VHH binders against Type II restriction enzyme MwoI (mwoIR). Designs and how they scored, part 5

Target 1, 363 residues: Type II restriction enzyme MwoI (mwoIR), of Methanothermobacter wolfeii (Methanobacterium wolfei) (o59646)
Amino acid sequence: MKNPKFTENQKEIEKEEFEFLQKLNFIIKESLELFNTNLKNSMKFINYITLPIIMASIESKSFNPFSEIIEKHIAFILNSKMNSLGYKFLPLGYSSDLTYENDNSIIHIDIKTANLENPSDFKDTVPLGINQSSYPGVLDCKIRGKNIKADCKKIKVYPNIPTTYNNKLTITNALLFIYPDYKEIIDEIREDYIAIRELISINLKDILTPIEGSLEEFLNYKPSNEKKRLEPILDNIVRGYFIHDKLRHEFSENVEKDLEEFEKKIIGIAKKLKEREIKPVAILSISIPNGELAPHYDDEIVSGKSWGSSFRYHYKKSGNSVFKGLDNKASRAVFLHINKEYLPVLKKYFDPITVYELTEKRL
Key: E = the ipSAE of ESMFold2; O = the ipSAE of OpenDDE; V2 = 0.75 times the mean of E and O plus 0.25 times the DockQ between their complexes.

## First folded at step 1 (VHH)

Design c05 (framework vhh_7mjh_2)
Fold by ESMFold2-Fast, scan of step 1:
Structure c05 (fold): chain B 363 residues (1-363), chain A 121 residues (1-121)
Amino acid sequence: as target 1 above (363 residues)
Amino acid sequence: EVQLVESGGGLVQPGGSLRLSCAASGFTFDDYWMSWVRQAPGKGLEWIGRIHTSGDTSYNPSLKSLVTISRDNSKNTLYLQMNSLRAEDTATYYCATLEYGSGSYEHFDYWGQGTTVTVSS
C-alpha cells in the first residue's frame, strides 16, 4: 500500500524505529575512527573457522574475502557502545549478529559488508535471513518431484523473530559497510596466505573436531563427529579458547608446532601490510520495517527463491523508502558516513545520496 | 537419495482433527530445519510453519492457533497436528527441508510428494 491511513499504534512503532536510527547514528559518528581496520588490529578475529573461509574466498576470487573478520571487528566496537546507551546484550542463539534489549524494545543489528567493485551486493538489496527480521517474506517456490504438477507460485514465509517479544517491540537495522577493492591488499599477502592455507587444510584439520581434556569438558557432552551438530559450540571454542595458552598444553606436539607456525605467519602478514588500514567508503543504515507494518509497505520488499537463494530486502522500493507515519517522512535507508573521495562512483548507484545529519541532506 | 514421504491425509469432517507424518530418509534428518507447506485446489502455495533442529517452531500467524509442528529425531519423522479443521483447510500438504547456506540464508531444498486432506461432510 502506498498511502495507508496510519493508526496511532503504527505511528508509535515507526517512532521507536526512528529513535533507534538516531541512537545508531550517534554511536557510528562517535566511533568512526574505530571502524578503520587492518590485519594487525583484526588479528584476534582470524581463527581456525574464519581463516579457512577467508582463504577459500581469496582462492575463489571473491569480492569480500575479509568480510568475516571485518564484521567481527565491527560487532566488537558496536557491542562496547550499546551498553552506554542503556541496552543489555541478549544472547539469543537463533537471532541476528547483535541482539540487545532495553525497557521498550528488542534491537537486532545485522552487520553487512560489501565491496565497491561488486554493486550487486549493495545497490538495490541486502541479504536477510528468516532469523534476522520480523518482516514477512515472499519466496518463489517450485515443487520438485515427478508426480507433483505445480506451477511456480509465490509463497509467504514468516520470520523466526516475532513483531513483539515479552511486550517489547522488535526493531531491526541492517548496517552496511561498503569497502574499496581489496586486490592490492591480497597481492601483498598472496605468498603468506598460500602457506597458511596449506597449514589449515593439511596440518590443523583435526583441531576442528573437539579434542579430549579441557575441550571435551567445556562442551559438557560426548563429542560428535558430525560438524553441523557442533557448529555453535565450535564457534565459541574458536573465539574464546582455541588460541588460549592453556588449551595448547592439551594438544599433541605436532599440533602445537603447527599452531606456532600459523601464528607466526599471521604476524608476518600483519608486518607485510605495515598496518595498512581498511576504511569504509560509506556506511549505509537500513531500517527494516517491523512486521506489523507489512500492510503499509510493498508486498515483495523481502523476497527470494527456494533452492539456494537467500532472502533479499529491497530497500530502494519506493513504497517502503520512508517512515510513512512520521511527519518528517525520514528515509529508511540513509548514509551515516561517506568518504567524499568515492562520491562520484557512489552517485552512479545512489542518486540522490541521502545522508543522515541533524537534518536529512541529499548529495 | 533424499526421500520425504508424507502420510495421514484423507477425508475428515469439519471441526475434526488430523495428524500428518513425514518420514525422511537419505540424509541426516536431525541436522535439518523442516517445514510444512500446503496448496489448496486452484490456489497458491501457503507456508504453514517450520521447526528448528532444537525443536523451536515458527508459524504462519493465520494458522498458529490451529496447528502444531513437532519432530522425532529417533524416528526421522516430522509431524503436523491440525485441529478444528474447516472446509478451507482442504489442500495437498507437503513437507520440505530447509538448509542454511552461507551465513543465515535458507532455502527449501527437498520436497515430498504430498498428502491430500479433504474437509467435507
Scores: ipSAE 0.044, ipTM 0.550, lowest interface PAE 7.5, mean pLDDT 71

Design c06 (framework vhh_7mjh_2)
Fold by ESMFold2-Fast, scan of step 1:
Structure c06 (fold): chain B 363 residues (1-363), chain A 121 residues (1-121)
Amino acid sequence: as target 1 above (363 residues)
Amino acid sequence: EVQLVESGGGLVQPGGSLRLSCAASGFSFSTYGMSWVRQAPGKGLEWIGRIYPSGSTSYNPSLKSLVTISRDNSKNTLYLQMNSLRAEDTATYYCARHPTYRYGSLPFDYWGQGTTVTVSS
């Protein structure tokens, strides 16, 4: 290494990455049944899915409703477990799905889902939801007082996740859930999901914050206990029992009808998800080198994504380079769960399959 | 209503220094990451650097030794300190806010109107 401070920090980061991997493995294994989208025998199934559906609808930028709903479901479950491991929720406004701190480190978790029929999304790369890279995407730029859209080709922006924060080491992890082909589920719920998004666009999200700001801003930047406080309010809206003065002004003239339709669409989606018995094929943990990916934007470790303002991290190539492991104790990419029924399919893309326990096991 | 207003631009001699300011209003400034971006006449946009809510910074490596980004959350103001200015630094400088959205989001959701810096003898 050319920078002595960088070499020292990188080794300490790898040690913290390994410590986090051990804790992540614990909560994934303990919570495995909760990540099943059809939580059989669970009296809480609707509550576990209803809030993720609403949150996904509020934040959605795409038309992949199943993936978005499941990512929010996973985030909700993980968020409920992190405090028990000594992690405090940290509202920093980074692009990560979840951000936490403990005494030694800041942890960024980026939750990913992939369809088993789309191996380009999981077999050797993971797309990162980082808004710092402008290629290969086209940027829609607007400058107040001046329109520069005609000249806005692209901007190369370096990763916004620093290697240290408030004297603590920064850890980034992509947690990838691979699911069986869910195209049929997407097709079944797309129309209902779009209807929910349209209903929410009637400023419903502004009604759900008891403080100033939008719901998405409130939920992203408020402590997790405030988010949990909103659950009963959201449940009452879904049931059509909570009518706030602002809802009468923001919704159409027929507020009660809009709330009834909203409730029916939410419950309809939840029921369709429960009936399809969708379980993860595998769960893969990918530890991403923080703050050092900028030099690799144009090489084989990092490449541009063909769609949007993000990039792909080539974790198999990275594993054979300077970023190969976690303090020589674990691989940067390792399975935390595999469904053995899918081993023949998984072995087409991963051979051998490395499964983490207390020590790595190769299948 | 989100507003970003840059100031501090003007004419400066080669080798000189200049500090730009960006006054933010209409949102919770302390919870957003902020960037500086510039555009030289007839050229594309060039990202200068970013400051996180924590105060940590990330810079374009080609500019890291020439600039410093800071913020004052009590005044809702973002700063760009530039030293050893060259003719090539002549550009319109914009401050920009980073969205909270994840995958597929634009790098910036709001921009200022820009302030022009001209480096000339």
Scores: ipSAE 0.006, ipTM 0.418, lowest interface PAE 9.8, mean pLDDT 67

Design c07 (framework vhh_7mjh_2)
Fold by ESMFold2-Fast, scan of step 1:
Structure c07 (fold): chain B 363 residues (1-363), chain A 121 residues (1-121)
Amino acid sequence: as target 1 above (363 residues)
Amino acid sequence: EVQLVESGGGLVQPGGSLRLSCAASGYTFSDYTMSWVRQAPGKGLEWIGRITYSGTTSYNPSLKSLVTISRDNSKNTLYLQMNSLRAEDTATYYCAADWTYEGLYSEYDYWGQGTTVTVSS
């Protein structure tokens, strides 16, 4: 791996990346208390969890619904703060978790979560879908089944995110939240989540309709504060978004039973989550050399997974930013938060650990 | 009936200081995150900062050295202290309330009518 040779234009790109990193650091520092919020103490937070559960059951093909719930919660926290810093939310035509624009750039934020007990998800690489950056990936697949090994040839996959948009620079940032011991929480909700997916896909597919523009509608949702009890609030949300109430009195007994089961399982998941306190171990910002920067980095930054349509970005090979005027070079992969209680565990996987702090004196 | 009433605006000289107040009524003030937002003539809304129901503050980085937000739940009042005022601070200042426990939402449930600050010599 080698550091890029930069023209003046490419130095301006790195400068934009660093300015975004400074703003992201500020948002994360000021919002840290929000990420540490005890679920049982927030009725509005519970309502936001309910909506992600419904959306995950409709659109997700993942076996980790909890990570998707947390990722949507993180996305929601970022929204207003990005707007206050001159970034306009741009949800259309992109495959990233969040897309923003300012006068100079389009910013793609890919929110990632990892379990501290699964270090393959965070210690050396971050997984990216072929549609989550403008960096070209390579699909490298191996299949084993019935004692048969089939090797796939490496196939270059083309990114779906453009390197430029209306002459604005595209920048990709992977924001990684590392959590402890959420496997038990996943196990707790897994059966209810699977049952909800089956009810939607098989039994209720003609009754329950996914919301178009689902991310924007989710971000604009305001829960009722008339009633403080969990069950009435969740019932109203489910009915308002996915169930056609005007036809309810004409439903068969089987449809009534399936709708009742759906509502019961949504409420059950929300109650289990309400009793949990979730705190991140660490938050890592990874600036991906995207767009005009991609040609200046080694191909071995990106590798294909042995199977699937995703690739791995080797962030430890990304090197340091070339931005000038800083006391220290900003790393392309930098910690924004570390829970000091977990520092000995993190040191097994990260050496050195750099935490970037935004202060007025540094600017 | 919910009301947010800002006060304390007026004409101030460059380099001066000013304290704005927002008196809230018609809802449980202590349960709400409160924000200050301003709008300069001919420009869009600019978020200044917020204070959660628990008292945690957050500021726009471009303004954080110039302002301090505080609240008095016993008086249902929100405050904005501004120091080292410049001509660029000339704007209508609004207070706004969000039911969100920790300000998770960029939209506001309630808005004041605004108070005008003019920085001029």
Scores: ipSAE 0.000, ipTM 0.114, lowest interface PAE 21.7, mean pLDDT 62

Design c08 (framework vhh_7mjh_2)
Fold by ESMFold2-Fast, scan of step 1:
Structure c08 (fold): chain B 363 residues (1-363), chain A 120 residues (1-120)
Amino acid sequence: as target 1 above (363 residues)
Amino acid sequence: EVQLVESGGGLVQPGGSLRLSCAASGFTFEYYDMSWVRQAPGKGLEWIGRISHSGSTSYNPSLKSLVTISRDNSKNTLYLQMNSLRAEDTATYYCAKSLRFSEWGYMDVWGQGTTVTVSS
C-alpha cells in the first residue's frame, strides 16, 4: 500500500463503487434465467438470442462468433435491467458500448467471456481496454531510440476516461461470464456467421442500415402488423430496424434471395445455440478501482497485454481484492453466480470461492 | 513509408518554455491519434499525452498543467508546448502514432526523438 490512509473523498468513491456492486448483484440474480440460451418464451428468445446475433453480425470486426454473440446477448439483458434502476444508456464512442449514466455516476461495464477449458482467460487477470476505466494502465510499446536498445518496452498511460466528468463519478466493472467449453459450437456456427457478415457488408450494405440510438429504443421497437413472406421473427426485425417498409416492394430478385439466405443463417445459428442449452458456469464481478484510488494499490495490479490497446488487471494481487475504505468488509472480485455442478473445477482456480451475499460468503 | 521527425529540442533555462514539433509523412495524418512520450536519462518511458484525430486531448495528470498538445492537419504536424520547465523535465521527447484512430493507446510508429535539456 502506497498510502495507507484514505481521504474522506476516496472513502465516498469506494462507497459508490460498492453501491453499484450491490445493484449489479441484484440485476444478475433476478436475470439468471435470461442468461440461458435455452429460452422457452418465443419473445424472450427473439430479444435475447436472435437480435443479439443480428447486432453482433452488423457490429463485429472479428470472426470470433460465440464471444461476439454472447456479449450482445448479455448487453440486451443488462440494458433492460439498468434502465429499471434509473441508468440511461450512453454511447460515448472509442470506449465500451455498455456505458450508462444516472444523476451521480457514469458506469462502464466491460463484458468478458471465458472458456472453462482456457483458465488463463479468467484465473488471475482480466484484460481491460485503455478507454474503459479511469485507472492508469500499462501498455506494451515498440520503441527504438538512441538510449533504448529493445524493440518493446512497457509504458504507463492514462485513459481518456476521467475519474470524474461533469460532477459524475466514473465507475468501471469487468463482468466475466465463464462458459463450458464452447470451441465446438464456434466451429458449428462459423460458416453461417461469416456468410451473414458478408451478406450484410456486401450484398445488403445499402438495404440494412442500423437505426441510431440507444439499445433501449431498439429493444422497445414495435413491429409492423402487415403480412410478410419472411418468418415472423425476422420480418419484425427487418421491418423495424433495418428496412423501411415502403422499400420492400422495390427489391430486386437478388435482394429477395439474399434476405432469405440472411434469415436462414440467423435462424440456423439461433437453433444451434438453443439445442446446446448454453448457460454460464459462473459470473464473476471485478470492480476496477477509480483512478483516484491508485495510490492505495500495488503497482503490480496492472501489466501490459502483449497485443493492442489493452492491459491486464491482476485482481488476485495482495490488497487488490477488497474495498479498503470500507474496512475490508467487501471484495472487489466476487462471484455473483455459480453453477454448483462446476464447483469442483472452479475450486482448482479459486480456493476459497467468494460469493456475494449481503455479507461476504466463502465456499 | 511512414516517418515521424521531431524537432525543437535544445537547452532551456529553468522556468522557460519550449515548443516541440513532429513532422509526419507516409500516412493520412488527419485520421490518426498522436502521442508524446519522454524518457529522462537512466529512467523509463513516461507518457505525456495524446491528441485524437478530432482534436480531443488527454494528458498524464502529473504533467497536465505544464504541457499542451495540438496539431495542424494542413501541415501534417504535431506540437508539444511546454511551460514552466524544471530540471526534472530533461529528457528525450518522442512523438508516436497510434495503431488505429478508433483504438488509441498502442503506439506502433515512433520518431527518433529530440533532446530537451533544462539547465542554468
Scores: ipSAE 0.005, ipTM 0.486, lowest interface PAE 9.9, mean pLDDT 75

Design c09 (framework vhh_7mjh_2)
Fold by ESMFold2-Fast, scan of step 1:
Structure c09 (fold): chain B 363 residues (1-363), chain A 121 residues (1-121)
Amino acid sequence: as target 1 above (363 residues)
Amino acid sequence: EVQLVESGGGLVQPGGSLRLSCAASGGTFSSYPMSWVRQAPGKGLEWIGRIWYSGSTSYNPSLKSLVTISRDNSKNTLYLQMNSLRAEDTATYYCARDEYIDYSPEAFDIWGQGTTVTVSS
């Protein structure tokens, strides 16, 4: 233990959190090439799943299709690797992106992506929901209710995730992938897909209008927050199903000329994706402390600014920890991968900058 | 419009017990996590605990041994059972609906009017 001031209970907690960090580092380093090649499978990029994501992005103009696709591929790769290390996937609906268990711990992994051109998404904090860790958060509430409106007091909120469950320790990691700005590629994909839609006479509005009407009718009896939660899920499912079905139908009815042009456009998109080969700038593992460690950390390392705001984990200000990281002050954030081409940019935000090594625990 | 109305407050002697109720109307209750929050006279807000739609609970560690939160989804009602009450438990008690953001409640979006508990002899 690097921090001898910790109690015996806290030493046990830090030990297990550290051991998981080492396993995660092994997985990431072993899988790095798989993350890079996800965008090289050009022939399968436009399929039942990715097509609705691309179309949703085109329609909304605020949805990043690359972030969605990358996060799903990362999740798939991580799930495979976690299973190979003896972790059983635990399907908890209201927690982090991926939850697992083994004999000693319950593992929550929250996958994050960030664009290098937006440092506010990665340089100091990561988003963290109350239900994604066992660590209590501090909310600076501007609460609105008849008897308590305008009370701007800080309130400590405790998560539904316990620090220990059935003698298994809760461990939470935010896994942050920083990518270069890929807006140019997104814009090119958008144009080619619009052209594809025109070729097969698919009118997105005509497809979506009946679906939106039915969806709106379904959601009329749901409370506002449940509607917000259900809309993205149902939108992805419904758009995926009807867009795929419509394309299959129109494909069958199109003239050979249209089929040739459609295939040419798909190949064009695939080639552009393969040529660009987006690789991570850096990968950070951010170990969020178990709630029992709170006495050793700043009270506001997990905090939100107002009623309805998201919580953030301030990973550069941690306190006493076995983990050496970004600032030599026992930060719980460490780099698992750094792309050397981006070192000058990363040094603007991180000091020191060093990739975490597993050599200390090898046998 | 979702409305929350607390009831069951009043005067209780030290060491006594009290059960508060929160009735929800005008919307779906069973789908949302619910919290209890209190405010002592001249003090700030203190979060008591949360109960998920499934019945799973999380408590302020300082209060965990003194309170129990439960819910009856069929009656759209939330409960707070308080035992071994002390003078310092004198406060206005509010029920609140937790805001849901991407399957994670982070804040409170709907509050009740409050019910006052006074612990005195």
Scores: ipSAE 0.000, ipTM 0.369, lowest interface PAE 12.5, mean pLDDT 67

Design c10 (framework vhh_7mjh_2; at its last look DockQ between E and O 0.56; V2 from the best seeds 0.00; counts 0 for: pae E 11.9 > 2, framework grips, grease 27.2 > 24.2)
Fold by ESMFold2, look of step 2:
Structure c10 (fold): chain B 363 residues (1-363), chain A 123 residues (1-123)
Amino acid sequence: as target 1 above (363 residues)
Amino acid sequence: EVQLVESGGGLVQPGGSLRLSCAASGFTFSKYAMSWVRQAPGKGLEWIGRIDTSGYTSYNPSLKSLVTISRDNSKNTLYLQMNSLRAEDTATYYCVRTYTEIYTGDYTYFQHWGQGTTVTVSS
């Protein structure tokens, strides 16, 4: 038998997973106004973090300036709301962004952000670390681009999270926030940033006096497999000059003028970052199948690139993933918010789009 | 050992053009990124631009429209073409060998400097 039937225990597990998904969706949907208010309040301080954002974005080639801010705000919302519903925060919840418990369940919630211009992070799949699921993923033992295969049917990707904690069911969820790319804004200042670093570099002898040995030997020293000493020193001087007003007037007048022009460009970038609407394009809520539901999701939870250190949940591999053991065939992936301006783009990646809606309450 | 010798400086009138050369010896020229730097009298050093081993150039944005850096690895020579010269371009121009790494992220302190060649823009 290729596709065994769901046991009654497995059906009960899916009922509990679905009920929690509904509770989570209600909490997040109810809290959207608070999320927007917290984000707007944080943007009052954009001018203080713009240079760090520029430096991180260019040096790492990352254009995700607000992912940490988004994750912090969502963690605040969940921690505030989950306690009011009888869930206790579990500080030692291994490797989950947020872990909670009640009498019946241990809840693991992973908060993810994805860039709309990088669909591999959100289209049809969600990445999972071994610390973010209880489901043993199928291990695909192929070497890409070569005719080398192994039969790995006896071995799975084994996660760190158990399917139960004694008599408490493990429930795992992901919240995926899709947001716009900010690459064009950062690219406007890229060459100016490079030029400022080079300008500081050629003028370092004006502000660093060697005591023992040559300055060149010190700045070019590289221990095996590490960055050169110059790069960290330049980063430090940039922070000192532009954030802390240190080293001002230690350079010649023409150098100081160039530094002042760059400072004006930082201010211009801060204005553009503030003016861009920093709202999620979409918020997707995903119920990740418990490991006791194996093998029913084996086609959907498979190894990632690391062949044992990660996997992906393909929540749309055969249409739209559902609670396969429930009669209502409810979706395991539900949109909590869609920015209507981006709906045409989202329809390129998702069909169908299942949306959670609140029913009006009487109080 | 390592030698960098600039040439092509001199007196030029405003609006004129000038091509500076830097003859390199004592090292494998094609393996190193090279830079041009200038210093006007009584001023700090000003970075003009850099050319890497693959020929990719980066320029000081304030000078980008006025200068072109090129290299001829078969002649071990670095070039700086300057156009539309102004009195404020009067400076000593230096050829600089920067330390080059094979991998990304190589921001290196300027290691070897030429003697410089003086450009004076005046009628």
Scores: ipSAE 0.012, ipTM 0.603, lowest interface PAE 8.6, mean pLDDT 80
Fold by ESMFold2-Fast, scan of step 1:
Structure c10 (fold): chain B 363 residues (1-363), chain A 123 residues (1-123)
Amino acid sequence: as target 1 above (363 residues)
Amino acid sequence: EVQLVESGGGLVQPGGSLRLSCAASGFTFSKYAMSWVRQAPGKGLEWIGRIDTSGYTSYNPSLKSLVTISRDNSKNTLYLQMNSLRAEDTATYYCVRTYTEIYTGDYTYFQHWGQGTTVTVSS
């Protein structure tokens, strides 16, 4: 629908979405140094880098180890900050999608990374799983059958996630970190990362006896049939890893060699990342509208193709550039951080550039 | 070769009930999410609902009180139960294989469709 009048309920929904944007802005700005790879505290570095490396090795879906490791690193940092704001983690699958709740809302945060040299990953859209938001998507379909040849129709698909559940509003944010091209760093850590993946996949998980149950629970975790929270499982994996290391002398010679190799590879990656300064170019917050707001936005702001792999949120379409029900004209896609060195490059894809502060600033 | 064959359509009176079946072959049925889609004469496609590999269902909000989707993996069969049928429910109903894997990312593909079965609601 185009330009219907906002109800009071819809205005309240946009107000709650905007209030969450303010909370994201706060925790991102206070945590900027933590998102840099060059950390001064070695214990913090081990916890914030080593755990994401282990998790990425277990869950790897990509041959770009930098993106996997950094996304897990960001997720780990955000989790601690969300907890400090009173949000409790809700267990989901192996994806980087983070789900939280408090008394009033259920929050979905999709962490994305993009390479500055590949603008197709950030300039117009972000990937969005249909079950990561309450907003319906439009799918272009090609139908083939005995009496149907190459018919192409559009279909509206509805997410499993309701707009409100148990009096808690569903809020979805995509949080996009744009980085410079780090091919050299990827090349340096790729061999060690692949070795870790092979050790975990084929033997190391069998020798991590103190955490065997927790690792099995993690690998086989399914939200639909497990009611256990993911946080304790991850804590047990970390604790078990360090406990196991203290007792490694009790293992067989072959098992001990595999564990020693694992430790050397993890430490090697951590040292290589620590010696290099990896900073985001920019951090973009993209607030996907709650499904009850659909009448006020373009019908195809969430769309996909039946021969494609996922839906995408088109945040630059005219229907979604502003919080429509709010008097302050806040943007749904807004920068929380920009490294000014890269401003000329970013202006090729964003003009004007809006950096979110309590008072909106345009660059 | 992926095959989906719908059955159970026909003429039904307003207020009646009907159960549609979809027989799947040529793939491991238990590993795929399945959807029902309909098209009324002269209208566009309307998504009815989906059932995933764990049996979790989701529905078009406008239809959720009228339909129930279920599956029997031992028979490689998908079902659509429809109650309180109205003239506006007259349509061709399609069984569609979708790929939705929450644990690896949510990918929705509507690549494999059945031939359709017609439901006519008339007195």
Scores: ipSAE 0.191, ipTM 0.648, lowest interface PAE 5.9, mean pLDDT 73
Fold by OpenDDE, look of step 2:
Structure c10 (fold): chain B 363 residues (1-363), chain A 123 residues (1-123)
Amino acid sequence: as target 1 above (363 residues)
Amino acid sequence: EVQLVESGGGLVQPGGSLRLSCAASGFTFSKYAMSWVRQAPGKGLEWIGRIDTSGYTSYNPSLKSLVTISRDNSKNTLYLQMNSLRAEDTATYYCVRTYTEIYTGDYTYFQHWGQGTTVTVSS
């Protein structure tokens, strides 16, 4: 099917998107030093956050345990800079966490972190929530892990946010931070953590009896809407013990000994985490097409892993992630930062690599 | 009704080895993670180790080098191999159907315990 022609309005939309992308890129680029400094400040407290990191990362997932910290730092910096430029923070609830408004636009910025070892999260694609993009995605009639039924039509998935708020254009950008894998550190303590949970689990009745009068009923009750019960309870006890120095007298001597040993291991893990450089492998800035640009990008925006509840923008699915309606054919996806050490690895996933400087440069 | 029956306990000399068995019935054995727990006289419960539905094992760090847990789903049987037994390993050993597959999100609110089998390590 011949690619539809851009309307004048659609071209104008892309122009606005492009202009904002440039502005955002500038803001982030100039703020990298500040970002790094602030991150270092957080790391001064690594001893206090190690256990939460372990708890959050215990599942065998390609996950950056520092993702929450990173997201908060960049959000803070962006808020400050955006405000200085006349943008007002605009929380709309059923929208992105970072929403801003000026006279002409409502801006959504989605901050994402990805693990270098999980290319599905960054290679030629970026995941988005339904509250991030104004562009309707496409849901294939397939079940996860199963083949597509031949007779099923694609379903449009509509996001929470409109293409326009009154007379203001919706602009959506994603900032993707790619980080190295920390799996090897977590793997060192994973089994120990599991053991601690099991120790607590086996002794849970004895541990909680002094605390709760109706413990048996509590433990045996199955709430209708709760998907998880035991794990959160165990984690709560772990936090009570290691973070708040409570419940120690409730444990048997043998369990206490094991807990003490685990505490020593936590300290060791903290040291390892501290010694690890928490620098991004790369920062990718991506302008997400507004829904008014349909159907120009229909083949690039599809349902994500959460069927019907998320999107993926495949920014390199059709070409080199360019503004299709603009004459300059600028990229919608630009690297703001690349750690040179990882350039060879990145080149395996990205070819070419477009880097933001004063002007876009292809590497 | 869920039933767990431990066997294989007895008197063993220090340095000896022992293999315990747990026969499971009344539920789909292969769908549940299983654990071994012991209780020494006058002491609290001690978790020994766990085997999940995929066969992945986790152990008490203090006992890891001394124990091996395995399962035979075709026989609905859980095993505990213990080596280099010490006096301190004297305890009643229990087979336990665990509350949950903690990392899979599947859970039950009930743990089931066997009657236990006693192991005495003495010269």
Scores: ipSAE 0.203, ipTM 0.652, lowest interface PAE 1.8, mean pLDDT 84
ESMFold2 (binder alone), look of step 2: mean pLDDT 82; pTM 0.822
ESMFold2, look of step 8: ipSAE 0.000; ipTM 0.479
ESMFold2 (binder alone), look of step 8: mean pLDDT 82; pTM 0.818
OpenDDE, look of step 8: ipSAE 0.028; ipTM 0.410

